# Designs tried in a protein design chat: VHH binders against Pleckstrin homology-like domain family B member 1 (PHLDB1). Part 2

Target 1, 115 residues: Pleckstrin homology-like domain family B member 1 (PHLDB1), of Homo sapiens (Human) (q86uu1r1256to1370)
Amino acid sequence: SKVCRGYLVKMGGKIKSWKKRWFVFDRLKRTLSYYVDKHETKLKGVIYFQAIEEVYYDHLRSAAKKRFFRFTMVTESPNPALTFCVKTHDRLYYMVAPSAEAMRIWMDVIVTGAE
Short names: E, the ipSAE of ESMFold2; O, the ipSAE of OpenDDE; V2, 0.75 times the mean of E and O plus 0.25 times the DockQ between their complexes.

## First folded at step 1 (VHH)

Design a12 (framework vhh_5j56_2)
Fold by ESMFold2-Fast, scan of step 1:
Structure a12 (fold): chain B 115 residues (1-115), chain A 127 residues (1-127)
Amino acid sequence: as target 1 above (115 residues)
Amino acid sequence: QVQLVESGGGLVQPGGSLRLSCVASGFTFDYTSSYAIGWFRQAPGKEREGLSSISGSSGGSTSYSDSVKGRFTISRDNAKNTVYLQMNSLKPEDTAVYYCAAGRYTIRYGSSTYDYWGQGTQVTVSS
């Protein structure tokens, strides 16, 4: 399929609060868009595929005791083990998937779509 | 600390096959791993060449250089923390030291993105 949809919890840009958003991965448009809800009536943001530099999850870092900015962000997540990152040239996006399977699917479609 | 160990190299005749193994320690190859594993080779007097890469997920993203596409297959066995390179239809020009390397899970598969390197295993293709 050309489109992948689902809920992810993302960290806010201005306020470090975690909010549930409806994400739409669209291969045709080459965008990862997020909305308030599944009705896709209010767009909150867009990540363009060409801007994506890295997609990563660091299980070993999430278990680490030492504090780094990136590590503290992951440990402040509602579920550090299900938190993954999308790095663009202008910012980092932190997302929590509802399950390990969902996280694998999201990371895979973003990596393959952004190539 | 990440450590990679290659094995499976050796002498083979043109048209033959070899399977290289790369065993990782210091992290696990589960499907949430942030690491991509790549295979590289270097022949005497030549630059290091990227051959293939695989993302952190089982059955995930793979990439191949034009020189090996259709002949080489990369795969992973997360239960064994091992990545394989199956090499078929080997040619004399495939003679080189083969390295596996680990870098962050990324859509960019170049040597500059790989932080950890194995010691290498020699592959010689000769009659």
Scores: ipSAE 0.015, ipTM 0.237, lowest interface PAE 7.2, mean pLDDT 75

Design a13 (framework vhh_7uia_1)
Fold by ESMFold2-Fast, scan of step 1:
Structure a13 (fold): chain B 115 residues (1-115), chain A 127 residues (1-127)
Amino acid sequence: as target 1 above (115 residues)
Amino acid sequence: QLQLVETGGGLVKPGGSLRLSCVVSGFTFSRYAMAWVRQAPGKELEWVSSIYSSGGSTYYEDSVKGRFTISTDNAKNTLYLQMSSLKPEDTAVYYCTTGSKLTVRWGSDYTEYFDYWGQGTQVTVSS
């Protein structure tokens, strides 16, 4: 019942650069979309709720799973403590929230929307 | 029941040292990642340091590197933060927390990464 919009900093898929993007959570469409800016005119990507497998913010979980490979995406984040992950069947998304409270809100709306 | 109790805070002068302790009960300590986070008056939560208790890997926020050391005593189910060369900017309430995840699947519960048990421990660095 709640619509969520706001800026998050996300890691690029092709190049490891952290870019500020405008995210829109749309419960009716069952999508999490991200745009260049808040005008929502230049779409950069869409995450379909049906594709979401996990939402997590434990960066040490990823490190522990990769014993023989260095997994440093979360640790290379501008703010590892505010970084959360959305895992889909196609891709793992890394996002930095502007605050701990914003991170909790975003994770909560994504979980409830994906039910 | 999972419970984390922070102790060891206090009033200290700049350049001083303190050792914070977090006693863990209600679960097998060595199987979890542990972290220290802090909150200064009127500020957002700030991650300070993390340790993967069974793996021994440690991570630090840039402003505390070289001054703070995170460690565990698995036999005592205790997490430590040794703080040296303390600065007024380190004044905050310090909380310990466990690593966790949120799983978007049918019938899955979620636990926030930065959970708090009790009120934390106050560290005040006065000049």
Scores: ipSAE 0.000, ipTM 0.150, lowest interface PAE 11.5, mean pLDDT 71

Design a14 (framework vhh_7nfr_2)
Fold by ESMFold2-Fast, scan of step 1:
Structure a14 (fold): chain B 115 residues (1-115), chain A 126 residues (1-126)
Amino acid sequence: as target 1 above (115 residues)
Amino acid sequence: QVQLQESGGGLVQPGGSLRLSCAASGFTFSSYWMSWVRQAPGEGREWVSSINSGGGSTYYADSVKGRFTIARDNVKNTLYLLMDSLKSDDTAVYYCAKHYEYKISPSTGEVTFDYWGQGTQVTVSS
């Protein structure tokens, strides 16, 4: 099994609300999929690896290089210190990990898979 | 109300071909991205392919790239999946899925679904 899976809290792309989702990183399929829960029955969305441009959690970088609104979104997170961002061409996704170690693991896995 | 009805599944030999169709009604089909998603026995749902509202942009999972072609007919409100060089690993129930967006999403990196069809079984046997 070449799959990393676990819960992350994700901000909605259309509605600004934070939802706990079950994420599945599949290196062989080159997808980051998220489901309602760990049974992987109700697929909510997929982020294609080829669309991922960047993964970061440097919130000062967001304020300085991007837009003030990116920093604001992170500070509105349930846990700003455990919030990381996945940038695709058109969207920026905000995710909250359950721990600092989990955040590091998820970021490493996504960066490695996307490259 | 939104309805998605798949057809075209069946039993086929490895290396064979199938064409799946999805008849859509109850919404402005030409305004939405559409996807095919499959579920193999004992597995979770796996994204296969997406097409934008106008049909000019298509996206494929690496496992099917070069073998499958997604297409749409906005006059007939029908989504298609043309499946060539089928493998035993392609055995699954194939679902037609409607994207949430009302118009072409500027994001090609994320797919969010709000409606699903009942699915059509594809079995590739040797």
Scores: ipSAE 0.000, ipTM 0.316, lowest interface PAE 14.7, mean pLDDT 77

Design a15 (framework vhh_7z1x_3)
Fold by ESMFold2-Fast, scan of step 1:
Structure a15 (fold): chain B 115 residues (1-115), chain A 127 residues (1-127)
Amino acid sequence: as target 1 above (115 residues)
Amino acid sequence: QVQLVETGGGLVQPGGSLRLSCTASGFTFSSYGMNWVRQAPGKGLEWLSGISYSGSTTSYADSVKGRFTISRDNAKNTLYLQMNSLQPDDTAVYFCARAKVTVYPSTGKYELRFDPWGQGTQVTVSS
């Protein structure tokens, strides 16, 4: 019932472009890894749970300041309403989920896994 | 085992200042965001302030904003709360805690849960 693997669209690090990547949540390794495709043969990056400071999104109808959560809208995002951010000590990762339900599941899994 | 030990409380008159400390053991302190919460007599827990694991981001409840400052020293496994302009309604037991956070993106809501591991440190603001 819960999705531990799936496609998310992420913003590139050096070139600001949006690429579809296959994400894998591994609770035992405490990692969120992303690959070129679902065959998991070409690793593109790893987000270590220990490095995660915040996981957030901002509802457009709620612009009020939140104590633990903040969101920076990326104007080039293909779907701002389904975009969420994972903040680490190194970098902000922007991801677009395929649906509101998928976004909820991914954020819940990441938040609970990060302790 | 996870242990958090709060110190630095005491009796102070209105307008005074105190600095609270929280020493952590049993986990990798530098890998976790930390929070200060308090409990006044006969009331529930109130979240006051949070700091990211690196110290780069801090946040404050409106009731303490501008008066309290949260900071950390990862080399000493210690969290601090500098409290200025103390008021009688700041009287409470103060705890440091890690937070468990659940985010509900479709509704824009979130839930915060805290599990303090010490007895806290008592702060009494009275003439």
Scores: ipSAE 0.000, ipTM 0.151, lowest interface PAE 11.7, mean pLDDT 74

Design a16 (framework vhh_7mjh_2)
Fold by ESMFold2-Fast, scan of step 1:
Structure a16 (fold): chain B 115 residues (1-115), chain A 125 residues (1-125)
Amino acid sequence: as target 1 above (115 residues)
Amino acid sequence: EVQLVESGGGLVQPGGSLRLSCAASGFTVSSKYMSWVRQAPGKGLEWIGRIYSGGSTSYNPSLKSLVTISRDNSKNTLYLQMNSLRAEDTATYYCAKGLRYVEYTGSGYRTFDYWGQGTTVTVSS
């Protein structure tokens, strides 16, 4: 099966802070899990593929900021241009990728796995 | 094998209404996010709206008063109801399965994994 691993910076769920986490996409388990670090010993959370509704990057943040379409957390990101979102039934996850290429790879892998 | 087949297009008088259908096979429509997209002659793609697995809908703000997206789970079919049609609504209409990342080109188009062959709507006297 295909497994994708790497660091992403994730916004906290209840306390708004941006934390570097080790993400593991596992197609067999149908999960996107995140850990404290690459040793995968301290699990922080799991996103189940069946719960994922949308995966997007908000390039409309510029329009929203200038034209007031809606509020977005992307503008508060450490790197708005590399920030993408995973929307589930319960909550919205914001992640910062290390590069534009990494962002597109992660989004593609997550969307393909979720379908 | 995933297949989407649009139908219901044709010639419509200005001010008229039309309902398009999208018959799906190889998957269950209610388990996926489904969208309608159109392309007018010589223009780019324009996203119309989508329906989520739970049944809620989201529309392009410029079109939402003119269109309604629905589905019939027993027929595994997606619908697009269009009212008050204008010449500017002349286009090929596509249904699309799944959602990929959004690429911003000024229009807000979404990139999709699968879409059908399309059905053409012509609004003319």
Scores: ipSAE 0.011, ipTM 0.200, lowest interface PAE 9.4, mean pLDDT 74

Design a17 (framework vhh_5j56_2)
Fold by ESMFold2-Fast, scan of step 1:
Structure a17 (fold): chain B 115 residues (1-115), chain A 129 residues (1-129)
Amino acid sequence: as target 1 above (115 residues)
Amino acid sequence: QVQLVESGGGLVQPGGSLRLSCVASGFTFSRYTSYAIGWFRQAPGKEREGLSSISSSGGTSTSYSDSVKGRFTISRDNAKNTVYLQMNSLKPEDTAVYYCAADRGTYYFRLSPSEYDYWGQGTQVTVSS
């Protein structure tokens, strides 16, 4: 009940590619971790709740930037309408949920878990 | 000390327009300071309802309630620490006290009054002939 897990598609750090990753939200550990797949055998990264500054969706911002700047992450997303952002003090993460309901659930658990 | 001050309210005829302003002091709206800024209203004997919200930290991400979608537009001017609500095609049902509110660091609960920590005193908008 303190753990939420599922697939999200995330933007890569250096190479601008969207990759399916298995995310685990753990309130007790205060971490959002992501793995190669559902077997949770290869950890790819961890977002600590204390580092989270914002959780939002920003489709209009990304669309506006596309016309005047070199790139935009949300408009390059496989599904811009299901794309949300997690901003930490070190990095901005872009993630695509499998459905509108899943996006609502993920944003809710991250916001409430991060204080 | 954080303070929000609304202005621009008044009496207007049905079909008219008003632009409300919300000036923030004690903190800055910028790309480095993240706030959700929302407009709310409360009519006599009714609960406070969320109308529109905008992020203060970059972008143009906005949200609107169904009751004002297509008629109201929220915008910000970070250089002036100000958020605006442009209200068009006003109806008698829009008569209420309008409030500006700020919430630090999240955009998820954009139109929920309970998520906002800082509130202005409100400005009266009356729509009548």
Scores: ipSAE 0.000, ipTM 0.125, lowest interface PAE 14.0, mean pLDDT 75

Design a18 (framework vhh_8fcz_2)
Fold by ESMFold2-Fast, scan of step 1:
Structure a18 (fold): chain B 115 residues (1-115), chain A 125 residues (1-125)
Amino acid sequence: as target 1 above (115 residues)
Amino acid sequence: QVQLVESGGGLVQPGGSLRLSCAASGFTFSSYAMNWVRQPPGKGLEWVSGISWSGGSTTYADSVEGRFTIIRDNDKKMVYLQMTSLKTEDTAVYYCATKRYVLTYDSSGYKYDYEGQGTQVTVSS
């Protein structure tokens, strides 16, 4: 389907606190929107796909050996291992997924949709 | 081009102090976590310390906890390592480093490893 949805914990822009938000990826609208909860009644923000420059994560090993893959990277996240970043031309968005599988799925969907 | 330039190394006696600096260019410094890693003579790389993109979180290897402090200045694009109570086992080449993981359209993992040329720290009487 053209829509993917689920909960992610997002870092706030003005107050640096981590809040659980309901995210909706909509390929037709080319938007990644986030709401207070799954009822999608209170919109908190929108990330436009054309503004997305990069999607990355700080704590994930590459299949290929790398010098620093044994080191722990630091982040301000409550769960660094499940944290990924969406870079737009104006802002960085940090999100915590509920699992490694969910993180991979969300990143893949966002990268694919942004093209 | 990405460039990390370390400085501040030198010869110091046990119990002494040194401050290392790393000047970053060629990338959005304030968007990356920064690390200090070291390589003692004849040994492999050892992670020493890390600092979050904002400077709000720091972490340290057990061997340096309480003796070293990592600091960053995003306006100047600098990261520092303040070293105190230096021991002979702290002798190493110190590198400023960052790493990044990127997913591409094909879902293959992509990783950037950035590392400077290093600065030598020798702790000896």
Scores: ipSAE 0.005, ipTM 0.159, lowest interface PAE 10.0, mean pLDDT 73

Design b01 (framework vhh_7z1x_3)
Fold by ESMFold2-Fast, scan of step 1:
Structure b01 (fold): chain B 115 residues (1-115), chain A 125 residues (1-125)
Amino acid sequence: as target 1 above (115 residues)
Amino acid sequence: QVQLVETGGGLVQPGGSLRLSCTASGFTFDDYAMNWVRQAPGKGLEWLSGISWDSGSISYADSVKGRFTISRDNAKNTLYLQMNSLQPDDTAVYFCARGGYYEDDSGYDYAFDIWGQGTQVTVSS
């Protein structure tokens, strides 16, 4: 279907802070790339379709939550209702979409493209 | 029909306190994180505070930390902001917003899909 571009907020891999990044889903290249901004000049990372194992959204929503007083291995999302996960063979990515509609589009595109 | 309505704004003196309320309708309130954002005259939007759907996670901007308290009552579909030790530079239109705030290297960005109309808070001596 369509090439998907847009801002998502992702949790950092090494430093677990939430950062806004410009994501580009490219079906022809079979990549999900993210950049500092929409000019697509400073690449921050690439997820290859072959590496994607799962895409899911209800994991963080269904989790029992305690008051967030300390940094943990699963950092509380800025918006749990709009958070989805992309699991690759070497890393788990947490992403927050700007709206419910955007989240559905991103998840559909990634799931369909990864197949 | 998805709607957020702010109330509680007004004129207060420096050092005073004010409590803002935001009533949600048309959606399942306890499925969403909620936020307070303000806009001072001639300035851009400033995110102030966010609270998760279950009140388990709460965050504040450094400018209001220790002075403002965010809370929610899911049974009443209502979000609150208790503002203490108000200063003239707290003068702004205050909005409640559904969704998450975002942070990048340059500052805060807002990814909110539903906004209230805003309520004016004026702090003057």
Scores: ipSAE 0.000, ipTM 0.134, lowest interface PAE 12.0, mean pLDDT 76

Design b02 (framework vhh_7uia_1; at its last look DockQ between E and O 0.04; V2 from the best seeds 0.00; counts 0 for: pae E 12.7 > 2, unsure alone 61.9 < 65, placed apart)
Fold by ESMFold2, look of step 2:
Structure b02 (fold): chain B 115 residues (1-115), chain A 125 residues (1-125)
Amino acid sequence: as target 1 above (115 residues)
Amino acid sequence: QLQLVETGGGLVKPGGSLRLSCVVSGFTFDDYAMAWVRQAPGKELEWVSSISGSGGSTYYEDSVKGRFTISTDNAKNTLYLQMSSLKPEDTAVYYCAKDLSYDEESGYTYYFDYWGQGTQVTVSS
């Protein structure tokens, strides 16, 4: 489809804590944008398709392993089994889907958009 | 209305000490973790230290361990950063920040990325 919308939980960029964000995948604009909530009134970030290098399941459970720092680069994911990664040129994004099916859909959509 | 106000910055020589304060209103520390972050001239924001809402667990970036101490005074809703053995590379604007819980992402924006206006720390000879 041309647009996919939904909540994902992601690790923050500046402050390393897990935050629920409203994601909008837009094939026409070639962007994966995220907002504070579903009202789409406050944009928090944009990932351009051409910046995406890889989308993968967090097989190393990297998001689950940082328990010594509340505010470090990676804190423990609220649901490690549903965590996937979007690697860009500048940053690694960790995202948690609400279900396994949602995770497959988002990963597939993002991979297809990045091609 | 949530507000965070940092004070206590200043000019200090290498090896000196400063105590930063952050007075908060609109929430209690028991509910949330608090943090100090800093931004050196021309650099990105860097996490410095965090403390649990209860004040019992503290965390530090490797470069400040043993030199900085984070603490709270829950009666005054004030977050502190005691800095000692200061180095020129500690020169930055220091911000106190509220760490957001998952539930704070709901509703409208004032639950996200709150920090004060900052206080300047300059360490130079």
Scores: ipSAE 0.000, ipTM 0.126, lowest interface PAE 12.7, mean pLDDT 75
Fold by OpenDDE, look of step 2:
Structure b02 (fold): chain B 115 residues (1-115), chain A 125 residues (1-125)
Amino acid sequence: as target 1 above (115 residues)
Amino acid sequence: QLQLVETGGGLVKPGGSLRLSCVVSGFTFDDYAMAWVRQAPGKELEWVSSISGSGGSTYYEDSVKGRFTISTDNAKNTLYLQMSSLKPEDTAVYYCAKDLSYDEESGYTYYFDYWGQGTQVTVSS
């Protein structure tokens, strides 16, 4: 399929809170976009494929640990076992899938799309 | 080797129109998405619009939807931003940017690897 849609919980960039967002992977647009809900009326962010450097399981469970940075607090993942990372040039996205199967699917399509 | 050169800025009255151009050198649009960002005096950089290189899909921030149009001319390797119904709050330096990621939830958080010198847009009566 050229498009993959579904909810993921992502950690914010500046504000390190976890937000449930509706994600849209579009191979033709070459984007991973996320919206407030499945109606896709309110765009909240876009990740372009060419910006993606790496996609990987959070093996180190970096998001599972509370960490204090200079001006930023990293909160624990709501589900570390289902947390994966999308690394872009300037940002690391932490995302939580609703299931192991969903995680595998999302990681696969993102990796494939970014290639 | 990469170069982005913005032009087309100027002084306009509210309700007026401008068309910005960005001539790109060193890469082609079909490989990369392009974006316009702006910075108003005393404010942080703000994402304005993006266009995908492969499909020409466009994205806009809410404040400019219906007023701004992003487009490309691949033959000229030029990115455009057609601005209409300009408002004083649109006053800013506008930059052409390459390989941008945008996250509104982070408070105008964006990531890009290259941008030009910018072009000044001033909307004033």
Scores: ipSAE 0.022, ipTM 0.347, lowest interface PAE 3.9, mean pLDDT 83
Fold by ESMFold2-Fast, scan of step 1:
Structure b02 (fold): chain B 115 residues (1-115), chain A 125 residues (1-125)
Amino acid sequence: as target 1 above (115 residues)
Amino acid sequence: QLQLVETGGGLVKPGGSLRLSCVVSGFTFDDYAMAWVRQAPGKELEWVSSISGSGGSTYYEDSVKGRFTISTDNAKNTLYLQMSSLKPEDTAVYYCAKDLSYDEESGYTYYFDYWGQGTQVTVSS
């Protein structure tokens, strides 16, 4: 399918500012957008596919640069086991999926679409 | 190699209209998202509007929604910003840019891969 939709909890600038947002991954538009809710009336952010450098689930990686920062953010997540990362050249996004299945789906579509 | 040339700025009265153009060379819109950003005197850069590379999804900053329209003409490799109901607060240098991100938390997260020289828009009586 060209579009994947669902709720994810996105980290803000601080570990305390985790916000539930409605995410829309659109292959045709080449955007990952997020809104206040599923009615898609209030846009809160846009990540363009060309800005995405890396998508990963922290526990699957070996030692890496900035590991301490990544580990700290994932550890402070409301659900570390369901937290995955989207790295852009601008910012590192931490997202919490509602389930393990949802996380697998989101990671797969973003990795595949961003190629 | 990569070049962005903005035109169409000028002096207009409140309530007036202007159309800004950005001619791109060295890349195609299919490969990149495009944006208009502005900088008012003494202020930070402010994202105004974006359009995705292919498919034509458009996004607007709340203060310009309903007044500004972003569009592309792929045959002319040109990005447009149609501005109507202009206000003094719209006075700024307007730049076109590619590869831009927006986020509520940080305001706007800007990465300017390439951007133009800008075009001045002045709204005054």
Scores: ipSAE 0.088, ipTM 0.499, lowest interface PAE 4.0, mean pLDDT 75
ESMFold2 (binder alone), look of step 2: mean pLDDT 76; pTM 0.772

Design b03 (framework vhh_7nfr_2)
Fold by ESMFold2-Fast, scan of step 1:
Structure b03 (fold): chain B 115 residues (1-115), chain A 125 residues (1-125)
Amino acid sequence: as target 1 above (115 residues)
Amino acid sequence: QVQLQESGGGLVQPGGSLRLSCAASGFTFSDYEMSWVRQAPGEGREWVSSISSSGSTIYYADSVKGRFTIARDNVKNTLYLLMDSLKSDDTAVYYCARVGYYDSSDEYYGAFDIWGQGTQVTVSS
């Protein structure tokens, strides 16, 4: 069916910054890919749907545990109300949608695997 | 009130040095990991450096390794960032941030729960 495309702001890996990226959900390829811009010429990463375990709102964080420093430290989201997380078997992705409607659409598409 | 207050920013020429300070109040500073985070004009926030509660474990972003030094004084409740060999790309608002508890599923991620107001650093000739 439909391919979902749009800009999301995602947290970087090694340098913990929030950067705008062009995301493409491709039902046939079973991939969520992100590019530098909408021309889709420079691929930055791919998330395979088989790897996705959970999608949730940032404000629905799990129970807090005793403080512990980790290599993959995160910065606070520039817009917590529009932030959602995609958990894969190897890492967690943080993303900010441009609107509440866009966030709902992206989460629905990812959660259902485009069913 | 839990508060972080930065100072020490300013205009400096390329190759120059600056020392940023962050005064913490309203919480037990010595119990928390602390970080510096910057935001360049038109960019998102970028993590710069972190220091453990005791000061024994320190991490730097690749872009600042060898040029910046993070330090803390737990008696004075103050976090520092010593910046050497400044480049135009270091131009940003620098924020002091406290690392709080954060649990995403079964993983522990440092999440910033308290931020300072920021201090502007401009590197220009």
Scores: ipSAE 0.000, ipTM 0.098, lowest interface PAE 15.1, mean pLDDT 75

Design b04 (framework vhh_8fcz_2)
Fold by ESMFold2-Fast, scan of step 1:
Structure b04 (fold): chain B 115 residues (1-115), chain A 123 residues (1-123)
Amino acid sequence: as target 1 above (115 residues)
Amino acid sequence: QVQLVESGGGLVQPGGSLRLSCAASGFTFSDYYMNWVRQPPGKGLEWVSGISSSGDTTTYADSVEGRFTIIRDNDKKMVYLQMTSLKTEDTAVYYCARDTWYDDSGEYSLDYEGQGTQVTVSS
């Protein structure tokens, strides 16, 4: 299948609060889009594959990044063990998967899709 | 009713220049970040450039940095993309697109795009 869907908890860009979002990975459009809920009626954001630089799950690396960039206000993840990151040119996205299996699947499809 | 209407596309030789225009209506234009995105033949959608609501901040994809310039005129409700040193790889349908950042999460994202304007770079 060319589309992967599911809930992830994402940190907001401006307010830095954690919010549950419905993610849609679309290989044909080369986009990772997120919505308020699974009905896909209210789009919240789009990450274009061209912008993706890195995908990693190291929560310790995420903590080090926060300490290194002192002006970057990063709230601690609600579940560090299930947190992975998508790094783009413009910003770093922090996401929490519902399980270790889901985290592995999401990271794999994003990495392979970003080709 | 949100409307974005692109124009200015056409056929150009490699090394040439084109200026794309986007006319916005149906929303408070000066409140939104605006983007240009493109879709080459047989490929997916690719982000090209973005401009802040005031016009003070601009961002470009690596592939177009130094060659393209994004400009906006809030009084005229227009976004422009000045393209120079065009390459065959720039051949695509170009779309003007509005970002979403207005809600309490402050997330920057694409929520509406226009109908597109065709750019063909060929010799």
Scores: ipSAE 0.000, ipTM 0.095, lowest interface PAE 13.7, mean pLDDT 74

